# VH-VL binders against ADP-ribosylation factor GTPase-activating protein AGD1 (AGD1): the designs that were tried, part 18

Target 1, 225 residues: ADP-ribosylation factor GTPase-activating protein AGD1 (AGD1), of Arabidopsis thaliana (Mouse-ear cress) (q9fit8r1to225)
Amino acid sequence: MHFAKLDDSPMFRQQMQSMEESAELLRLRCLRFYKGCRKYTEGLGEGYDADIGFVNALESFGGGHNDPVCVAFGGPVMTKFTIALREIGTYKEVLRSQVEHMLSDRLLQFVNGDVHEVKEARKRFDKATITYDQAREKYLSLRKSTRLDVAATIEEDLHSARTTFEQARFHLVSALSNAESKKRFEFLEAVSGTMDAHLRFFKQGYELLHQMEPFINQVLAYAHQ
Key: E = the ipSAE of ESMFold2; O = the ipSAE of ESMFold2 at other seeds; V2 = 0.75 times the mean of E and O plus 0.25 times the DockQ between their complexes.

## First folded at step 7 (VH-VL; framework fv_bepranemab)

Design d4 (at its last look DockQ between E and O 0.79; V2 from the best seeds 0.00; counts 0 for: pae E 2.9 > 2)
Fold by ESMFold2, look of step 7:
Structure d4 (fold): chain C 225 residues (1-225), chain A 118 residues (1-118), chain B 112 residues (1-112)
Amino acid sequence: as target 1 above (225 residues)
Amino acid sequence: EVQLQESGPGLVKPSETLSLTCTVSGGSISDYYIHWIRQPPGKGLEWMGTIYTSGSTNYNTAVQSRVTISVDTSKNQFSLKLSSVTAADTAVYYCARHYDSSGAFDIWGQGTMVTVSS
Amino acid sequence: DIVMTQTPLSLSVTPGQPASISCRSSQSLLYSSGKTYLEWYLQKPGQSPQLLIYKVSNRFSGVPDRFSGSGSGTDFTLKISRVEAEDVGVYYCMQYIELPYTFGQGTKLEIK
């Protein structure tokens, strides 16, 4: 639990301010991390495009699926290499997509969503505090000689301002608690999921190339003759 | 019942870092805010900073560039680090508990004397 | 920073006689909730400070009823109706309405 006591006091408000400053510092770290993640996923996307370009060039060199020259060069083996290389490229695109969804999007949601919600709740709380303070001052200045209808409206205004203030205070506490909870659990899950996605990517790549080992050895044996 | 005990080296050389711990017994450190207050010999009290249950802090602006307060929940301890010390930092250092239902500092540790000299 | 000024800085009292210590703040300690965040502490010789009075006039648990606090706004008073030998020490007022929290200079109470 993030708060020992929820009663309004100078120390309660000082704690809220401290938590807001901590959230802002984390936002800056998350933004830098997000930028690094974006550069990584863009690199994977460019790598995928390069993989396809390489495979297209290799296929064109061999004359494609129906080229008699390709068949003369050992075309079935080259076709299997071309198909395997395309599939490795698709594994890279899957990894790119997984990193984007698991990590990049979550980092951006924290920065633009959760921390923004804290800032908006703070603005509402500050406005409600001013209104409540003013209503309290008017109430405390009442005299017994004050008109009964004027006193009644001042008392009504005080109760309304108190209600709005307490609602705004609870909303700010909730926004701060939500941001703290998300940073503790969301980032652990997101980073761990990203590492697992990398493990699966390399495992799939290895298994595919392992299946190609006889064809790789065939080409190498021919080249040594 | 709840007790606080400060500990750390009593002598620190100028320009080095003063490092103290406050050990909580008879309660969970997650329930309270902890403050550090110091008292130079023969002089008054100076609040240095507060650590909240969330782990966030507020520091006295006079020392905020040099002070760090932290918590180690596995050891039930709080710590104070004060960098780049001078003779002016010679003092008894206290940790104190706050639980806002009765007062600001209702439980104090015994204090530990730290002398800054060559 | 809120400056807390205590008067007198020392006093010497015959046992059984009253004592009075004044504390003045440079700004009001009244919070918007209607509460005032002024406390009194006693530091006996060789000991840590101990809380006596919180929020101007509330005695902390175990504090004798000969201690009383009063005041409002910027002016506060700690009174001891009948000083006893165990009351010897340095008395501090403190505010915690704004950061940094600040103490008065202290008032040393001695027995005549």
Scores: ipSAE 0.414, ipTM 0.775, lowest interface PAE 2.9, mean pLDDT 86
Fold by ESMFold2 at other seeds, look of step 7:
Structure d4 (fold): chain C 225 residues (1-225), chain A 118 residues (1-118), chain B 112 residues (1-112)
Amino acid sequence: as target 1 above (225 residues)
Amino acid sequence: EVQLQESGPGLVKPSETLSLTCTVSGGSISDYYIHWIRQPPGKGLEWMGTIYTSGSTNYNTAVQSRVTISVDTSKNQFSLKLSSVTAADTAVYYCARHYDSSGAFDIWGQGTMVTVSS
Amino acid sequence: DIVMTQTPLSLSVTPGQPASISCRSSQSLLYSSGKTYLEWYLQKPGQSPQLLIYKVSNRFSGVPDRFSGSGSGTDFTLKISRVEAEDVGVYYCMQYIELPYTFGQGTKLEIK
């Protein structure tokens, strides 16, 4: 429970302010983290591009293009190697996509969506508070000599301002509660999922190359090209 | 019934960090706010800060650059850290519960004396 | 910061006689809801402070009816209609309408 009491009080408003400051500090950290994630995923994408370039160079060197005799002895080996290297590149693209989806997108939603909603709710609450305070002051200044139609208008304005104030107050509570619920659990889950994605990436790469080990040993034993 | 108990080292060296714990028994820490208040020997009371149900805080501006209040839900405990202490920080330190249906500080711990000395 | 000023700072009272303690704040403690956020605490010798009166005039659970609080705006009074030996200690007023929360200097009540 994020609020022990929902009654409007000095401490309630002080708690709201404290939670807003905490959300803004977290927004700044999320933005910095997002920048780091973006740079990392860019690096993975560049790595994939380099993988393709390397595989293409290996295919060109290995034959099928200029010498039938070389193709007969080097071509099958190069085909096995290029297939494996392309598959490793595919694992890298999966990792890039997982980091983007699990972490980068989530960080950006918090920054641009959840914290923005808190700020908008605060603005509405502040305006409703001013309107309500002004309506209360007008009501408290009424005299017995005040015209009945003017007094009725002032009372109606007070009721309307009170209703708007209460609605804005609960909306701000809701926005703050949503942002707070994302604070500790959702980001820990996202980072942990990213770590698991890395584990799976390295495991897949190891398993692929491990299965090739007998073939590699055979080729080394017949080290002619 | 809810009870609060302060604990921590009674002696802290100047320039180091004072670290205290407020242990809650007979209730859940998720239901109310905790304040830290201190009282130098023979002097009055000074509110240091509040930690809310959410874990967010407000601090007295006089100490806000040096104070951190936090919560450990798994141990049902609140903590106070005060960095860069001097002899002026020698005091009895209290934790107190706020429950808005009554007064600001309706339940107080027994207090723990902290002396800052070389 | 809201400054809380108590008078007197020391008070000696014959048992059975009334006592009165004044607390003045540097600005109004009245909140927009109509509630006033002024509390009274008693710290008995060697003990933690204990809540006596909340929101100007409401007695906390277990506080004898000889204690009463009154006042508005910036001027507040704690009264003890018949002082008893158990009332000895230091009395503090406190505001929590605005950060930082602040206490008065204390009023030491003694028995003659």
Scores: ipSAE 0.500, ipTM 0.813, lowest interface PAE 2.3, mean pLDDT 86
ESMFold2 (binder alone), look of step 7: mean pLDDT 89; pTM 0.922

Design d5 (from c1 with light chain S33D; at its last look DockQ between E and O 0.76; V2 from the best seeds 0.00; counts 0 for: pae E 2.4 > 2)
Fold by ESMFold2 at other seeds, look of step 7:
Structure d5 (fold): chain C 225 residues (1-225), chain A 119 residues (1-119), chain B 112 residues (1-112)
Amino acid sequence: as target 1 above (225 residues)
Amino acid sequence: EVQLQESGPGLVKPSETLSLTCTVSGGSISDYYIHWIRQPPGKGLEWMGTIYTSGSTNYNTAVQSRVTISVDTSKNQFSLKLSSVTAADTAVYYCARHYYDSSGAFDIWGQGTMVTVSS
Amino acid sequence: DIVMTQTPLSLSVTPGQPASISCRSSQSLLYSDGKTYLEWYLQKPGQSPQLLIYKVSNRFSGVPDRFSGSGSGTDFTLKISRVEAEDVGVYYCMQYIELPYTFGQGTKLEIK
């Protein structure tokens, strides 16, 4: 809540309105990005299912540890391959989960949480503004002939309406400040975390397959007699 | 001693983009709303838009589809871009500051820069 | 858009005599804070506009006290009690209670 100026004025309210419009435009972009991210994570999940299906088929083809087909294909080496392929599948599921939590959830929080809070704060501010405007008009209509107890009630209502108005105004400022702060740093953190998740996925996959390289060479040499 | 100075090309061809800068000297721009106001030769004043301390903007509906106002805090500069210009955009362009509400809407103006749109 | 209408559009005044410029807005310039956001600007020949009066009647710093503003609601007046040669130029009223901010057409003040 560190607006440079907090005095209520036409220009201050126009700044608030401009920030609300900016937040709505960003919400639309976040929604599009969320849909892209959702499609991507669904693809990863389908890919994981396919990985498991492939490994299961390979294991069934091998027929177990004592199966002559398994022995003919190098036996224990083929078991190492199916274990490695299954682990790669689990790395993909970790990636899917990390993208969902680090990016998709944050995008949705901005859309459904932060921008929603701005809209609710605007509604409260508008209601408080109407009440305050009405109380001011009653106060400005006071004449010297107005009965003292009626005038006192009108003045009390004005002070109450002013207090509620200022509370609603500062709440709207707070909601707008929160949305502005989150869009810059939350977006950068989420995208960077997603990139790091991809880095770790490929690194783990490479290291696992690198461990399989001697066994790959063993089977290839055997097949090329 | 805050001063504003507009600068830009002076002559722009129709359909091109007019680009102007407003350079602020003698003050920190983080607290200023900056407005762009233009004046066709021999005519009155037209507010074009405002950039706020938040970086958000509001534009006059008459030019809203064509105007962009931005800030470069590292250079203490604001910019105005107006796309798809026509002869009707020929004017002196001013930047103006709003700082304290107790000092009015536009308490400091630049000297203005003339932009002519002609083929 | 709030339309700001100035009258007259030009006037010639003998130095030392008073001048009066009217500005009418198409709707009230009274804002929810109880203040009225009507301003007067002077553009001297070959110069940028300068703020004279803000919020109807408040003189900006350095503005001589021969300038005064008055009015309420939709009707406003700028008065110069004794016109001097340095007062020549075009006077504009302006509102900023709502977007777009709008100026009057201008009133050209000349010395007779």
Scores: ipSAE 0.525, ipTM 0.823, lowest interface PAE 1.9, mean pLDDT 88
Fold by ESMFold2, look of step 7:
Structure d5 (fold): chain C 225 residues (1-225), chain A 119 residues (1-119), chain B 112 residues (1-112)
Amino acid sequence: as target 1 above (225 residues)
Amino acid sequence: EVQLQESGPGLVKPSETLSLTCTVSGGSISDYYIHWIRQPPGKGLEWMGTIYTSGSTNYNTAVQSRVTISVDTSKNQFSLKLSSVTAADTAVYYCARHYYDSSGAFDIWGQGTMVTVSS
Amino acid sequence: DIVMTQTPLSLSVTPGQPASISCRSSQSLLYSDGKTYLEWYLQKPGQSPQLLIYKVSNRFSGVPDRFSGSGSGTDFTLKISRVEAEDVGVYYCMQYIELPYTFGQGTKLEIK
């Protein structure tokens, strides 16, 4: 839709160049954002590791089902606490994975995939343009005295160069259209999905801890006898 | 069949932003490059910028720090904004269409709208 | 920027007589596709510009055949074989081979 007219012209090529510049500017912003997302997901992973370490320490302190320390802290209720804390850690790992897939991977695909394809398509187009220009010059230099087999070869080369040029031009158009489409829709979805992932994480954590409140009160009542 | 019409305030104070609209009637707005060209009173023509079918733009370097061209497809409208205006920006402002290169650069022009920069 | 220079800047012509306007660019307007990106516009008094000639010599739709364009490289000419009263106005040449697109200074055509 963005390329309603595909006729080659100076103005058409200026449109292509403006889109390439826009894609490069967005690539730089995406790369910066990706690095921030990477640091964030690494922090979540480290937080998960710490959660598991805390739960393991609590289990060891509790000593087990029949241990006097276990009885002093409410016994089976302490097992419910360690199970709940481990499940909260699982929610954090789900959040980390969701942020990675929804946002980090999409940012990296744009930077390394979509914009890279635009750059490669530009290189092929520039090369095909040079070859086509050279073939046109050779054709325009033909004389009546030129051998027919040499003239036929030059005409074949011109046709081949033109075909390659048009294919390279349409490939560049396709790469630019793909990159432009991603700008309009995918990043809004990715950021919104990341916010929803955070909402779900906190909701799940709250609901689990809220269900623990009777057991918290049970242990507190036991400890205050 | 296709017609362009510029509209805007006519008078803008110095240092403020000039804002103009080019309304397209007829044909398909998605097929056109739209250019903005201005003409100070009694002077020649100056191309200011182009918005392409992709929504990307190119601007004249003389004004590119101050100019923004945009499109609103729901209203069949293009807009021009020029910030930090001075008396030198007093001109008739035109929008012009490019459709096929085989029929020229600016085959349809609006009637123009005069913008005066003064207190 | 490509500078477009028109001569003369003003022209008075008796009705029925020919007129000729010259335009010179500071760089070649020939593009790699073999086409030359030079146009002529007429701005009648109180009106917006209108396209007369595109790519050197092609008349735009509805333009009378008394208008003709010629030239190559950097030198271009607009000719009116028999000037009529409706031809009064300012004539501009314009290039769009590279940014920024630029116009000549204009040639004002008047009837004697």
Scores: ipSAE 0.513, ipTM 0.826, lowest interface PAE 2.4, mean pLDDT 87
ESMFold2 (binder alone), look of step 7: mean pLDDT 88; pTM 0.912

Design d6 (from c1 with heavy chain T50I; at its last look DockQ between E and O 0.64; V2 from the best seeds 0.00; counts 0 for: pae O 4.6 > 2)
Fold by ESMFold2 at other seeds, look of step 7:
Structure d6 (fold): chain C 225 residues (1-225), chain A 119 residues (1-119), chain B 112 residues (1-112)
Amino acid sequence: as target 1 above (225 residues)
Amino acid sequence: EVQLQESGPGLVKPSETLSLTCTVSGGSISDYYIHWIRQPPGKGLEWMGIIYTSGSTNYNTAVQSRVTISVDTSKNQFSLKLSSVTAADTAVYYCARHYYDSSGAFDIWGQGTMVTVSS
Amino acid sequence: DIVMTQTPLSLSVTPGQPASISCRSSQSLLYSSGKTYLEWYLQKPGQSPQLLIYKVSNRFSGVPDRFSGSGSGTDFTLKISRVEAEDVGVYYCMQYIELPYTFGQGTKLEIK
């Protein structure tokens, strides 16, 4: 991401404005995507809470280790089911956390961090521009009859205003370059990582339940007696 | 030495999309800003838009709803698309290099390509 | 949009004589840097426009010194001290201080 020329000119400012408009359009799309991601992760969290509630209810139905109801329903094998269901729930919480950190947080950083920095840098640039324009106009209005101490003060004010203007200008360039760099590549990586997180979640869940298959068959055989 | 050449169909039917290319030789397209300018027969010059080195664009508000400027770095080409054309879009179309501040705004122009919009 | 107005729209000049073309903008072309963003182009018959003068008074590379530009604010002038046969064509002024860039209507220069 680069500018062909960094000198202040009408073209340079037009390019900055074009990049600011592009960043704002992307911010709006990221915000909508973030809201979708937040709704999804909230659903996963609610699902986890429901999983815990279900497992707690199953444990309460069976009672304690010594409970006659517990032994009537397979006792230790039912405890293995309860333990497995809790482990699957932890996999869901890991998935929720991974989606939040890999995608949701990155979308928010762009919206609240990177584009916000562009907007703040623009405000500082506009303020510095007004001050510089005013100082330049005072300098251009100098006459041969102007007192030397007044002229010296006006020249010093112009130099200070110019320095502040250039600092604000380069800060805005830096903020725009950072935002442009992020929109080119970073979001595709985040979405792909989210897909990989889903793959791992379902794979681990399947493998755990596959290991439970002998115990499932054991209880089913017992129920048919 | 950098050279620009426009190409595309010379005849386009009304309501269709005009599509032109500007081919850059003697340099990389990443080094320059490219503008599109058009000139109806016997008329003056009209700036249509610019594509910056970042890939961002600005368009003349008179045509901004219909114009798209793009770049294909693998072909060293810039493209102009103008949708929903009418007879008023009949013109010679130029691409021009902008090497601002050291040598003026449009220091290199293509030869131009005539596009006629008629049924 | 900044309106650029050229006068005259047509000019007929005897070879070796001077020519003068005026260009007026609807607003100042002076940028905060102190630079003024006004250019002159010549379009010879059947050719693409070519840059003559940039930033009011600077000759582009290869432009003869008989071409000169002047002016400030909103009023600008292109002068040709001795018109030659190769100078035939349409002259345009252009502002490039803000988008869209805009051109004058053109001044056709003919030789008698």
Scores: ipSAE 0.276, ipTM 0.702, lowest interface PAE 4.6, mean pLDDT 86
Fold by ESMFold2, look of step 7:
Structure d6 (fold): chain C 225 residues (1-225), chain A 119 residues (1-119), chain B 112 residues (1-112)
Amino acid sequence: as target 1 above (225 residues)
Amino acid sequence: EVQLQESGPGLVKPSETLSLTCTVSGGSISDYYIHWIRQPPGKGLEWMGIIYTSGSTNYNTAVQSRVTISVDTSKNQFSLKLSSVTAADTAVYYCARHYYDSSGAFDIWGQGTMVTVSS
Amino acid sequence: DIVMTQTPLSLSVTPGQPASISCRSSQSLLYSSGKTYLEWYLQKPGQSPQLLIYKVSNRFSGVPDRFSGSGSGTDFTLKISRVEAEDVGVYYCMQYIELPYTFGQGTKLEIK
């Protein structure tokens, strides 16, 4: 359990403040990581665009129908090479999408969603605390000479302020607990999933190029004539 | 049933890092908060910091820049690290439980471990 | 930081006689819940501190009824109705309402 003591006490409030400070420090680290991740996925997208441009240039180098360069480089083996290069580009685009979904989106949710909710819950709690303190002060100033209807109103106001205070306190606890649960396992899962996505990307690339090895050897043997 | 035992080197050189371990037996780590408190020879008690069950910490501002308190739940242990030590850090170091039930206090203390900072 | 001031700093007492130790805090230890966050500890010679009284007046388990605590706000008192030889040591008050938690200077109790 994140909180050993749920009753309102100095230690309870000290723990809440400590967790809020830890969440803010992690938010700053997540924001920087998110920006790095965004730059990385943008680079993968640009890399895909470059792959397509390279393959298009290679196909164009083969020239038009019956061109001597086209005949020399436009055989079935060269077509296999351009197809393979396009497939590698497709694998890169899948990797870009996987990194964005598994890591970038999760980092952004923590920064803009989960920690933001903690800050909003803290503001609501502080406001409710002030109102409750004021209602207590009025209640403690009651005298035996105070009219019954005035005393009843003050007691009702105290009860309402206490209820709002307890609700705001519970909401802040919930927001903090949610942020704490996110940081323990979800970021580990996200980073590990990103590494697995890279593993799969390189395995697919290796398997594709390994299938090209006989054709590579065929072309090299021809070129060494 | 719950017992606390501090351990670590009794002698530390100036400018180095003091590292202590508090081992818990007979209880769940999740049930209470651990504090570190020190006592220089012949002097009074100084609270150094707390680690909450969430893993969050608070430190005494006097040592805040140099102290780290951590927990290893798999070993049922808490740790204190104090960097850049001087002779002023010579003290008996205690870990203590603050239990959240009706006792609400430092009801269990370790035996303490003496740490001397000397060249 | 809340300063805890104990008086006297030293006591010599004949066994069977009463003893009284005062503790003053630099600000109120009363929390909005109505509870007051003050404790008393005894450190016997060569031992770690042990809890005597929590939240002003509650005796910890196993503490003899000759020990009693009282007070409110900023002024607190520990009383020992009949001092025994086993009561020798240094007594500390401690506040735990506000970080950093702070102790009094200690009151050394000796048998004369």
Scores: ipSAE 0.396, ipTM 0.769, lowest interface PAE 3.2, mean pLDDT 86
ESMFold2 (binder alone), look of step 7: mean pLDDT 89; pTM 0.921

